VH-VL binders against q96il0. Designs and how they scored, part 362

Target 1, 167 residues: q96il0
Amino acid sequence: APERGAERRDTAPSGVSRFCPPRKSCHDWIGPPDKYSNLRPVHFYIPENESPLEQKLRKLRQETQEWNQQFWANQNLTFSKEKEEFIHSRLKTKGLGLRTESGQKATLNAEEMADFYKEFLSKNFQKHMYYNRDWYKRNFAITFFMGKVALERIWNKLKQKQKKRSN
Short names: E, the ipSAE of ESMFold2; O, the ipSAE of OpenDDE; V2, 0.75 times the mean of E and O plus 0.25 times the DockQ between their complexes.

## First folded at step 14 (VH-VL)

Design Zd50 (framework fv_ebrasodebart; at its last look DockQ between E and O 0.38; V2 from the best seeds 0.53)
Fold by ESMFold2-Fast, scan of step 14:
Structure Zd50 (fold): chain C 167 residues (1-167), chain A 120 residues (1-120), chain B 108 residues (1-108)
Amino acid sequence: as target 1 above (167 residues)
Amino acid sequence: QIQLVQSGAEVKKPGASVKVSCKASGYTFTEYYISWVRQAPGQGLEWMGWISAHESYTNYAEKLQGRVTMTTDTSTSTAYMELRSLRSDDTAVYYCARDQSYLPRGHDYWGQGTLVTVSS
Amino acid sequence: QAVLTQPPSVSVSPGQTASITCSGDKLGDRFAYWYQQKPGQSPVLVMYEDSERPSGIPERFSASNSGNTATLTISGTQAMDEADYYCQAWRSSTAYVVFGGGTKLTVL
């Protein structure tokens, strides 16, 4: 007689694991946004009869997703760091402390922050252009392999129709 | 002909910095990442990090974070790897190798290697 | 920490099939790559994206990757194949590129 176990059903609903894909899922699913990259991860359904080409496509899509998430996680960290350095520098120039009387982080007004955003975008323009080039090339490669998988599936259906005619 | 040609051997004292160069030729430099991989005498390959040719994406191995800096000069198709605060266990052959930026084809071309010896 | 585990050495007679394994948790969900390194030389890519062969690599080289194990297979092994072999995979949570410890192939 087992049953010396805590109530596990009450534990699952309170955690992040509640948002994991259901075990009975027969399709790809999209998860919640990643804390660092702010991108939604895609979890790929693996069919029972996955072909080598389908497996290659899945691995390529997974690798591209992780590459993309890593890029944006790094970019968001850089943005946050440079934003804090900019705020600190401007507050020091004004002779103001880094915290308000309420203990909140001291902030700049919208006009002052516009200077930061303009400088950040200008500084990172070339970086973002090259990221976009690589991102589009990666998606082109994925689309190419998706086309190959589609052709393989069409060919297999045609083979099955011919086999049914023979039988 | 595709080639990656590295700078010559270096002998450094502990605490010094070393900067190794890797000059690429025979391909479009901006379409590939350059990885840096080192190999201590008699040991295996250790990935240090990689950099896109236009510096839009750089990633370093966690063990080396804060000591390594990778840069490129697209006008000369050259990648650089600077390692600071050298220790005796940084003695290794340092390799550069290319990999496609948009498709994970692996490191298909490698430099000849640069021996960096750290000794007092 | 070892993420990818390889046997330190494998020995085969000339003409026999050599098999070199590379093991890692869920390695079969990632692309695996194989490199050959001879003494005093730079590594050479011999297999990429699990089972693809670069131009110039002999047909006797093949590879697979499934479950937790990637395997490099050299059929009709020749003396010239004697070298160290390294597997590689990508692992974004630890390092984007990770190498196995290497396997010394001896052909005697």
Scores: ipSAE 0.642, ipTM 0.843, lowest interface PAE 1.1, mean pLDDT 83
Fold by OpenDDE, second read of step 15:
Structure Zd50 (fold): chain C 167 residues (1-167), chain A 120 residues (1-120), chain B 108 residues (1-108)
Amino acid sequence: as target 1 above (167 residues)
Amino acid sequence: QIQLVQSGAEVKKPGASVKVSCKASGYTFTEYYISWVRQAPGQGLEWMGWISAHESYTNYAEKLQGRVTMTTDTSTSTAYMELRSLRSDDTAVYYCARDQSYLPRGHDYWGQGTLVTVSS
Amino acid sequence: QAVLTQPPSVSVSPGQTASITCSGDKLGDRFAYWYQQKPGQSPVLVMYEDSERPSGIPERFSASNSGNTATLTISGTQAMDEADYYCQAWRSSTAYVVFGGGTKLTVL
C-alpha cells in the first residue's frame, strides 16, 4: 500500500521581508509589497539618542505594522483558498472540467464571481468590522504619541537655544 | 473591580474534549482581547492563543492549530476555550487573561486558573 | 522561532538588588512585559511596556530594555519577592505571545 505522502501544509512562511535598508540611513524605509499581505513594510529608523517617548512610538508602530501584515496575509490566503474552492465547485456543478479544450484554466464569468465576492464579504463582515475598529484605535494611539514626540523635540530645541544664549 | 472568573477543575480521558469558561466583569468586554495561557505542572507559561470580543477574530498557537477553538459570548461577557483530542501532556492549569487590544499592554488581569487533568 | 531566554534561577540576600534578564531576537523592537507568579497563584503583571509599573506594584520594581535584552530590577529585595518571574513579548509576523522560560528568584 503506497504511503500517501503527508501533504506538507504550506505553513505561511514567516514573511519577514528580506528588505534591509542601508545601514547609514537616517530615515524610515518602505520596502516592496509583501508577497502574502501585499502591504509595504516600513523599516523604522532608530536614532542614536532615541528618547523614551520616541522608542515607545517606534515600538507601537512596529507592533501595529506586524499586526496588520499578519491580518492581511491570513485574509489573502483564506480568500484565495475559498475562491479556488468556489470556482471548482461551480465548474463541477456545470459539468465543466477545470481546463478548457484549449488547455487553459477554466474560469467563471463576472456574474458568478460576484456571488462569491458577496458571500465572502458577508461571511467576513464581522471580522473586517473588528479589524477596522482596532486599526483606528491603534492609529489614534500612534498619532497621539507622534504629537508627544513632536512636543518633546520642540522643548529640547528651546532648551538648547537657551543654553547657547547663556554661554 | 476588574475580574476574570474561570470554570472549575476538569478531569478528562485521552481523546476527549474540554471547554473552559472565563467570565469577565468590571470593564467593557468588547474593547479587549482575551488570551489563553496554560502551565503544565512545574513548567513555564505557554501561550495558546487570543480572541477579540468576537470569535471571528482569533489567533491560535501553531502547536494547537486544529485542536483549539476560542469563542466569546458578548451578552454574558464570557470567553470560552475548547481543547479537543486531549493528551496526557495537556494536563495543566489553564488561564484566561485580559490583553489590551489597542495598545500593547500585555496581560494585566488574569483568571484564577482551571486545572485540567488528562488521565486514562 | 524567536525564544525569550531567562536565567533559570537568581539568588539574592534581603535588601540587595536582584536583576533578572530576558534576551530574545528583535526584543529591542518590541515591548517587554514582566510577570510575578507565586506558588499556587495566577501570574501578576509587575512591569509593562519595558519600564512602566502598574498601580499597586512597589517602586522597588523597575525594568529597562537595552538592545535585545530586557532587565527586571528589584531594589531592596524582600522575602515576599520570592517567586517565579516571566518575561513576555509579541512575536514578529505572527502576533503570537511569547513567554520566557521563567526565573526562580530566591531570597536567602
Scores: ipSAE 0.584, ipTM 0.825, lowest interface PAE 0.9, mean pLDDT 89
Fold by ESMFold2, look of step 16:
Formats: C-alpha cells, sequence, structure tokens
Structure Zd50 (fold): chain C 167 residues (1-167), chain A 120 residues (1-120), chain B 108 residues (1-108)
C-alpha cells in the first residue's frame, strides 16, 4: 500500500524544518534546494511493475532535471564570479580598497550595481536563448512520452476487461 | 552526410600543449554536445569532457581539471580541445563525438581520431 | 568517478549467441549505451537508451539494462562482429560520461 507523500518544506509556514525523505512513497516528491543550482530536485518513484515505456519516461525526466541543474549551477557560479570581478574593478578605478575601515567587504551602491546587472544579462543572452530552446524541446519530448504512457495504460485496462468478459 | 573531421596527427614534447580541432558538417551544430574521448595504445576509451556547441555547458573529467580547455566556434561548426602540460601518458588517439544536447542519446557519430604522441 | 566493469573477453562460435555484461552501481537507473570498435577504426554506436537500435545496426543486436547490469546480446554471431565492445552511461552525481573497460569479442 502507498504511504503519504514527501514533506513539502517550501509550502510550510515560517520556521526551521528538517527534510526527511519518505521510507516508502508511491509518488514523486520534491527535495530541498540543490546547493549549486538552487533548484529543488524531483525524487522519482519507481513502481514495482514499471513498463519499458514508463521506465524510459522516468529516466528522461531525471536526465532533464540534471541538465537543468547543471545549467543553473553554472549560471550561479558565473554570476557570483563576474559580480565580484565587477565590484573589484570599480573599487580599483575609484581608488578604494577591497575592505572598508571596519574590515568589511567594500560594496557598490544600487545605482552602480545596476550597470553590472545590465552587462550580465547582455553577455548571457545567447546562452539563455539556447537554454530556452532546449528546455522546450525536452519538455515536448517528455509530454509526448507521457501521452504514450497514458495510452498504454488505457489499452492494457481495456484488454483486461475484454479478456475477462470473453472468457 | 554527417561528418566530424579532426585535425592531423601531432608529435609533442613533455610540457607542451596540443590543440585538436573537430569540424562538423551535415547537421545543426548547435543542437549537440561535442565529447572528447581519448584512447591510449592498447587501452579503453577515456572520457575527457564535453561542451555544448553554444558553450552553455562545459564539463571536464576530474583527472583533467586545470589541464584541459574545450571551446567551439559556431560560425565554422568547429570544436576544439586543448590539453596543456603534456606528459608521456597523454599519448593517445583523441576522438571527438557528438551527443544531442536536448536528448542525450549517446555518441552516434565520431571523428576519425587524432594521434597525439608525447615523447622526449 | 563511477566505474563500469566489463569482462575482458568473450568467445563464441559462429551462429551462437554472445552476451557481454556491464556492471555498475544502480546502472539500471540510468540509460546505457553500447559501442563497437574494430581495429584501427572509430567506435560505432550499436545500442542506445538501454535497448534502442540505431538505423543500420542488424536486428541480431539487442540490449537490456536492469539493476546493476546492462547486457549486450548478439544472436547469430558472425565473424564481422569480432570487435571491442564498450558500454557507456551518464551518471548524475557530477554530470559526466563513463565508459566501461571494454570487452573483446572473438568469433571462433
Amino acid sequence: as target 1 above (167 residues)
Amino acid sequence: QIQLVQSGAEVKKPGASVKVSCKASGYTFTEYYISWVRQAPGQGLEWMGWISAHESYTNYAEKLQGRVTMTTDTSTSTAYMELRSLRSDDTAVYYCARDQSYLPRGHDYWGQGTLVTVSS
Amino acid sequence: QAVLTQPPSVSVSPGQTASITCSGDKLGDRFAYWYQQKPGQSPVLVMYEDSERPSGIPERFSASNSGNTATLTISGTQAMDEADYYCQAWRSSTAYVVFGGGTKLTVL
């Protein structure tokens, strides 16, 4: 018998939560944010009598999730590195040190940082265009296989009813 | 006809660098990763890393981090692999191979291979 | 990095069925791929996505992947099938491609 689904920490009221994956689950569930991509992984349920089509769909979804995590992990690292480089470059141009008199990291004001955000978006536009193309192509393929699985399940149920009725 | 045509064989001394090219034709270059795979004499296939043709994804094998750089030029449909600080155990045939970027269906087309020999 | 283990060699008589295994921890949770490499040639994809056959690969090639083991099966083995065979998987812990050590198929 199925048990209750996974914990959904990101929909709960404020407060500290510990994520505890279910020991038995008949459903996919969403885990905590990945450290590098900041995306929440789906942990896929593997049923005991999974058909070859169902298995292929699950593997496709898993690999698409990993592909998505890789893109955003890379973008997060690039954003952080380019942000620090921008701040260091502008502080150096202004003749300021990397640290304030109190020893804290020197920063730029919001107006100065707006230049960074504009440059970052412009530099990364083409990467995001190809990411969006591949995202839609992957989701089209997954949706197509979801349809095939649904038809397979309907066909199997109809065959079971036909055999029972004719015997 | 889908083809991956690689640059010619090279002989290098230890400490040098090598850059191998892989020119693609007959398909939409930006829809594929290019993997680089090497094979030392009498040995199996060793994955070195891959790069998407539009350079959104790059991933290198841990053993080669810091020594390898992979790039592409979409205007010429060409991928490049550079291996630095060469040593004698880098002697191998270096292959490029494509894998679809939105459905990773395996390496369905391979280049002819480039022999890189590292000797003193 | 993950390891895929293959037997170093497999021998079969012509016309018989050859089976080449590839073992890895939870390999059945990932897509498996198979490549054929003849001496002096580039690898050729012979099976992909566990059990799919590329166009141009004979029907006598089939494959499966379950648990910790993927298996390439060649029925009615012919002399032209003598080659090295490599399995491959894409593993999720660090988004990398892994090849098995290779299996030399000999048809006697």
Scores: ipSAE 0.602, ipTM 0.818, lowest interface PAE 1.1, mean pLDDT 83
ESMFold2 (binder alone), look of step 16: mean pLDDT 91; pTM 0.938
OpenDDE, look of step 16: ipSAE 0.555; ipTM 0.822

Design Zd6 (framework fv_ebrasodebart)
Fold by ESMFold2-Fast, scan of step 14:
Structure Zd6 (fold): chain C 167 residues (1-167), chain A 120 residues (1-120), chain B 108 residues (1-108)
Amino acid sequence: as target 1 above (167 residues)
Amino acid sequence: QIQLVQSGAEVKKPGASVKVSCKASGYTFTEYWISWVRQAPGQGLEWMGWISAHESYTNYAQKLQGRVTMTTDTSTSTAYMELRSLRSDDTAVYYCARDQSYLPRGHDYWGQGTLVTVSS
Amino acid sequence: QAVLTQPPSVSVSPGQTASITCSGDKLGDRFAYWYQQKPGQSPVLVMYEDSERPSGIPERFSASNSGNTATLTISGTQAMDEADYYCQAWKSSTAYVVFGGGTKLTVL
């Protein structure tokens, strides 16, 4: 069977995007933004002779990406749900229907929506603070391992250069 | 000294609920997740779910979704696991265990376990 | 069922090398962890992040993880190593923990 795939965005009827890079990719690939998290996934290149240190870095980056994607997908879903509930609650309190005479969605004015944003931000302030702390710690760890991989690669290049000069 | 201390043994009837506590000490509670793991007599470890100390992130095993609730109280550094609609096959030792929130390094400290017996 | 498969039992004589395997689809793309549990006691973390050893765990414990199989190796096995051993991994896409079924290590 043919092994090569085209690099293309596939969009399902549901709006889900897919990204399929070529098999013989020699570098990381960046996909389209996820519909729910709005983050672009990175597809990591796996070299044939990946060192244990390179494997650890790749696993750490992949795990961090999935953690980040899940956090923001959940956060965006919660925001959308609570926003809709807030709008419906306020319209009910005002004795208004959910739709206008033209059949359009009834909306709240900017002042009323400001109340929702203040409440949501306040409610989620501590959660976002802890997310930022964990995000910085994860990126520090990734940077540290990236440095270790860079030193390993430099050492390997120096060894190859010395060997070529000896021949 | 880092330790996780769990509440005492419970005996419940089928259909009842049980709530097990896990009090952490000796470390910064908000820097770790708490997993709940149970072990039926003579059986292996079964993961039930985990919760971040600040309750921002919670995930439950599919088998237990709808019956289990995990919570925390940061003021007392205590995690809780409530299991509802108890059945005889929920008889097990229930453990709490910590793992780092920013870089999971495995469950390095475990509670002593709480035996929950479900019998008529 | 758990997606991580371990042999139910492994037997070795004192001083021999014990190898306990843990198999799962693309397990080598995830971090593997190992726990030791003695009767009536809580589990103890003996290996983390595939091959790292916690402080206080003897150097005779080592581990690897590649492809579909993670392996815990105990060199010069001692009577005190007799226990149940469990592997563990994270299923990152669902952010949940998976344990293997456990392996009973018997030392002569």
Scores: ipSAE 0.542, ipTM 0.776, lowest interface PAE 1.6, mean pLDDT 83

Design Zd7 (framework fv_ebrasodebart)
Fold by ESMFold2-Fast, scan of step 14:
Structure Zd7 (fold): chain C 167 residues (1-167), chain A 120 residues (1-120), chain B 108 residues (1-108)
Amino acid sequence: as target 1 above (167 residues)
Amino acid sequence: QIQLVQSGAEVKKPGASVKVSCKASGYTFTEYFISWVRQAPGQGLEWMGWISAHESYTNYAQKLQGRVTMTTDTSTSTAYMELRSLRSDDTAVYYCARDQSYLPRGHDYWGQGTLVTVSS
Amino acid sequence: QAVLTQPPSVSVSPGQTASITCSGDKLGDRFAYWYQQKPGQSPVLVMYEDSERPSGIPERFSASNSGNTATLTISGTQAMDEADYYCQAWRSSTAYVVFGGGTKLTVL
């Protein structure tokens, strides 16, 4: 009775995580590292009475996090692809196959790999600098909105306390 | 005056490549993404991809991966979009549009569009 | 899949309020944008970040975004508002920008 696997896959449960924040948690929390970007995602707390300003801040933070993860995932893929291409090119130039007679992957020496790393870093230096500029600008915008939210919360608490005293 | 000016109309045979340019002026080119969006006759807007001015971030629509390449030349404040292996269903008006790289503001300025016709 | 659904057409009389919807799974967790396109012209941004208006866009344009639906509202609709309207969102999880299918607004 050989098994080739299911002809069709039914919907699987999404799974359960003990790392989910408690119900009615008032704080953001940090998850495990993403497989591709190697960055830890932040799961944002949603207040019970989220204001439009709080919603905009949350959307900005969420999109900024996804921007950051997407950038690093793409950089990691680009690095891996260019590394393989470099290795294949150099082995071909030396008249060597991609694998040894024992079936192991053929490798370059540390000096040749250092040349690749220097080339990759030089090639990508400007890209990384401008990414960091945009990252700082995004965080400045987030900080500004956080300030607005903080002022809104203080003002609302003051108004509620004032109204309670007046009643 | 903020302006995006695109290259002129193109007529191509199936299997050919086309390269459309988009020259930006009136703003700091390096602070914006350039999106490429196409529109087939009588159809809606279809996003093709976007590129940051320093090419630090480039993403293409999955449908077009392998056929499209986007580049920039910061010395001339020009963005380019090259589409290869053209098919008749690539006949469309191709637009460039800017969006801020660091704060989502939407595509606030658009080029005039470039009609690319692929012979069927 | 990141698909944004708009009604293909909406018709209103001059002076009436036009409402154009854009639906997508959890769209209210993303910023929505709206574009106006008249025949033979490039699109024009009319709303950004859900409910913000660019300079030069009349106050009669407003928008909201909640749950699965973003809505563009045009109060006191005028003949000049007749155009195709497109919603747009950023879906970084799908690694691309996505546009709705467009809505033709007819004012007659």
Scores: ipSAE 0.501, ipTM 0.778, lowest interface PAE 1.8, mean pLDDT 82

Design Zd8 (framework fv_ebrasodebart)
Fold by ESMFold2-Fast, scan of step 14:
Structure Zd8 (fold): chain C 167 residues (1-167), chain A 120 residues (1-120), chain B 108 residues (1-108)
Amino acid sequence: as target 1 above (167 residues)
Amino acid sequence: QIQLVQSGAEVKKPGASVKVSCKASGYTFTEYHISWVRQAPGQGLEWMGWISAHESYTNYAQKLQGRVTMTTDTSTSTAYMELRSLRSDDTAVYYCARDQSYLPRGHDYWGQGTLVTVSS
Amino acid sequence: QAVLTQPPSVSVSPGQTASITCSGDKLGDRFAYWYQQKPGQSPVLVMYEDSERPSGIPERFSASNSGNTATLTISGTQAMDEADYYCQAWRSSTAYVVFGGGTKLTVL
């Protein structure tokens, strides 16, 4: 199930599998690649005194990450499905079985697979173009809020300095 | 004036398919996604899926995966939702609603709803 | 399943404050949205991005979202506010968009 990808295990050098974010982290943490999207999730650090603007920025980044992961999970599934259908169709046309005499999965050579890749890229060109447009717009929104947060932090630093000077 | 206008009520038999349309006007169609949400009589809202206005990508509710198809026609600014293999529990009012593709503004405009009745 | 939970009903007298809650796992880490639906009508967006009001929505509507609970507050509730209210959030588990079960607000 796609939701299981978020809990994917890491393997330690000794062969022991573990999955655990750093306990005393003051920064965002990057996890292992999702099973379906192959993208690494970012686990955002939440400060105790998070401002409304900081919270809004974090939520925008979280929703953008989930949107991005869902898109690529769906694309990867579509690619895999269509690739297998193409291979099976070509093997059937040649009168070949799905497995070789050695018991391995029958495959097509790079020349034959080039036809599939060309068709897949052409078929998905518009989809990827509009995905990139939306990705651009989402990053513009995130950048705008990053700027607002930066200005808020500068203002708070100035207020804090003034308060210390007044004490 | 921003409007989403849906097709009229449908009565279908179990096993049939229904295709509901949603015609948008008053805004740039391609800058918003269209969600489909249904509501069975006396029940709450159930999200079915969403589609980008260019049909460039879709996301369907897991429960409906394989039975629902969403499409758009940018030349007529119309979104479509087709539900196949209808069951009695698919009887509901079906709504389309727009949502921005890049900013979390929510579903700010909704169609008037299309009653689909799956009888006997 | 990452369902959003709302009380099925809330009753208030005219002029009193109505409070409708929506609970879900880490809901405060997501944007919450609220919709009003009157009998025979389409839903109307009344709050978005946790606490923002769309143009045309009265100032008596406000909202918050923290921890596991989002709250819609209607101050000085009027008879015209009688409706079903639904919360909504984005989730990636079984559906990208999830609605709460709805709350029927009765103004006595």
Scores: ipSAE 0.559, ipTM 0.791, lowest interface PAE 1.5, mean pLDDT 83

Design Zd9 (framework fv_ebrasodebart)
Fold by ESMFold2-Fast, scan of step 14:
Structure Zd9 (fold): chain C 167 residues (1-167), chain A 120 residues (1-120), chain B 108 residues (1-108)
Amino acid sequence: as target 1 above (167 residues)
Amino acid sequence: QIQLVQSGAEVKKPGASVKVSCKASGYTFTEYDISWVRQAPGQGLEWMGWISAHESYTNYAQKLQGRVTMTTDTSTSTAYMELRSLRSDDTAVYYCARDQSYLPRGHDYWGQGTLVTVSS
Amino acid sequence: QAVLTQPPSVSVSPGQTASITCSGDKLGDRFAYWYQQKPGQSPVLVMYEDSERPSGIPERFSASNSGNTATLTISGTQAMDEADYYCQAWRSSTAYVVFGGGTKLTVL
């Protein structure tokens, strides 16, 4: 009969902080840091007269926030999981228990952990390069649309002032 | 002109593997990501995954994870999609498509499609 | 995964306005894309980022996206517009592309 399978540690679920601003808020709200990503979520105010450009900017900013939150939550959980697996593997190879005499988790010295950090960074190099490229593309797009929204607002202000002068 | 040209039709037996190619031209290959989308006869479009051409970073649809591998060859500006352990329900036209220049993703150029028939 | 729901078919007479809907939970918070596919041909992008038209796509094509529903509108529909139409959305949080089930547009 196969032996009872070892209980696998599940990675902590990827999470984003849930924070609801007061129902009648007319301003953007910044929430507390997410437990897993350590990033503060922004809740965007939607004006009643939102233009199509303003809507695009808001959508792009919201999607970028979700992408950023998810990436870092996943990365932090993956790091923690693989670090623990590495430590467990090394301790078993040395014939040591997974807990210290004080009941805390046993750990490796800095020299031994250097192998893990090198492996983790190397293994995740392509993922991090993609993140950086995607991050710059998203910020370029956000900046571009912010500029377009600013120009739209300036144009509308000038158009209204000219109309007022004509009347 | 921007163009994606795919390899020719394939007929495979169940359990075999197929590797479809997608040759890009008319743009800088490494600046755009490539998605793979399939369409079974009489069915809709089904996304399979994508690959970043510069970094070779991939993300696959969960139902295909473990069976699909996407790669690129920068020297020939070619993307590849290999599907293993073929089943009859993998019979479909397979498309490569270029992701738009910034996120969120849409697909602005498509290959002509490659029919893969899986039959015993 | 989140499903995008489209009507299976829409019929319209030549010269009339066709409307094809795509529904999904909070779809209006995402960007929607639209593709046209004729029999035996590859999909063609006809609308992107909710309401933008690629060069070469006729002005009679327009689109909107709000709430839970994205809509592709073809004014003055012509016989050449007869095709299957697919909506698509992207979810940045999951890096997943999702397509609607498709709508067959018949012009008669």
Scores: ipSAE 0.502, ipTM 0.753, lowest interface PAE 1.9, mean pLDDT 83

Design Ze1 (framework fv_ebrasodebart)
Fold by ESMFold2-Fast, scan of step 14:
Structure Ze1 (fold): chain C 167 residues (1-167), chain A 120 residues (1-120), chain B 108 residues (1-108)
Amino acid sequence: as target 1 above (167 residues)
Amino acid sequence: QIQLVQSGAEVKKPGASVKVSCKASGYTFTEYYISWVRQAPGQGLEWMGWISAHESYTNYAQKLQGRVTMTTDTSTSTAYMELRSLRSDDTAVYYCARDQSYLPRGHDYWGQGTLVTVSS
Amino acid sequence: QAVLTQPPSVSVSPGQTASITCSGDELGDRFAYWYQQKPGQSPVLVMYEDSERPSGIPERFSASNSGNTATLTISGTQAMDEADYYCQAWRSSTAYVVFGGGTKLTVL
């Protein structure tokens, strides 16, 4: 199975299986999509000799991930709730029930839903703009520290080469 | 000077609602979120939730979901916290506190606190 | 609500070093923050992002976070440092702020 293959939705540590990574990783791992945000969480690898700078970067990335998942979980829940309320209202106006004869949720066609999507996007436009601003600033901070970590690793390699020459 | 100034003490009966205000000054209101934290008499700090100044995103403590609402008024740089269906165990000092919205640095400025007493 | 674990009280003599611990699984992935609260007053941020000190906080305050335990250290403790201290972190599983139970620091 390719490493890109999805892990099962359970997040508990478990033994090796065809659906889980076959070996211990020295890399970050991508988990299954979250039920509410529909985003895949990243589980960050912690090296044994993690520097203070590496720890700060990892914690910044973890905190940003939680912030991002929180935003989209709330957004998706709001979308689903308002969509159901809109469908219910329209079906009531037509004198129809909430379930089809087959037991499925009654739905509106694409043309009927167009008004809802337009309204939802317009209503949430400013919210998304502020999300983008904060997302931009957070990613700039992460990129800055990624650069610092990369420089630290280059410096450490240079130090190690010098020590090897001295021995 | 940066400061957060809260509304005065409230006495409410069980089942009532209370709305506490927090007026910010001395900084760009829209670059920070406001957390609400309460403290029952003789007890520790309990987080209730936070709201961005634009109301663009908000999150409430799970145990308060459904009876707490947080709002802001950017024209007056004021945050509000409304708690409904009050119980005697909601008696506490309620604080507002700010933190950066894009890079949290901790709650660096706090309001003076608002005592809410729920008694029959 | 589950809180971060702190000792309920710590006592120290003036001029000695006080150490207050804060434990929770989330501290391995999250920053620790520390607040000081004196009777009748609002909390004051004394340390943030594990080990950073805000402007205006004396340099005798320091902090660390290793594994699942964060530690606030006050060197040369003074009578004015007597207060309740609370740690804080963000919790990913519930996406909220969590506080420690608080530690009363007594300067003898």
Scores: ipSAE 0.507, ipTM 0.754, lowest interface PAE 1.7, mean pLDDT 82

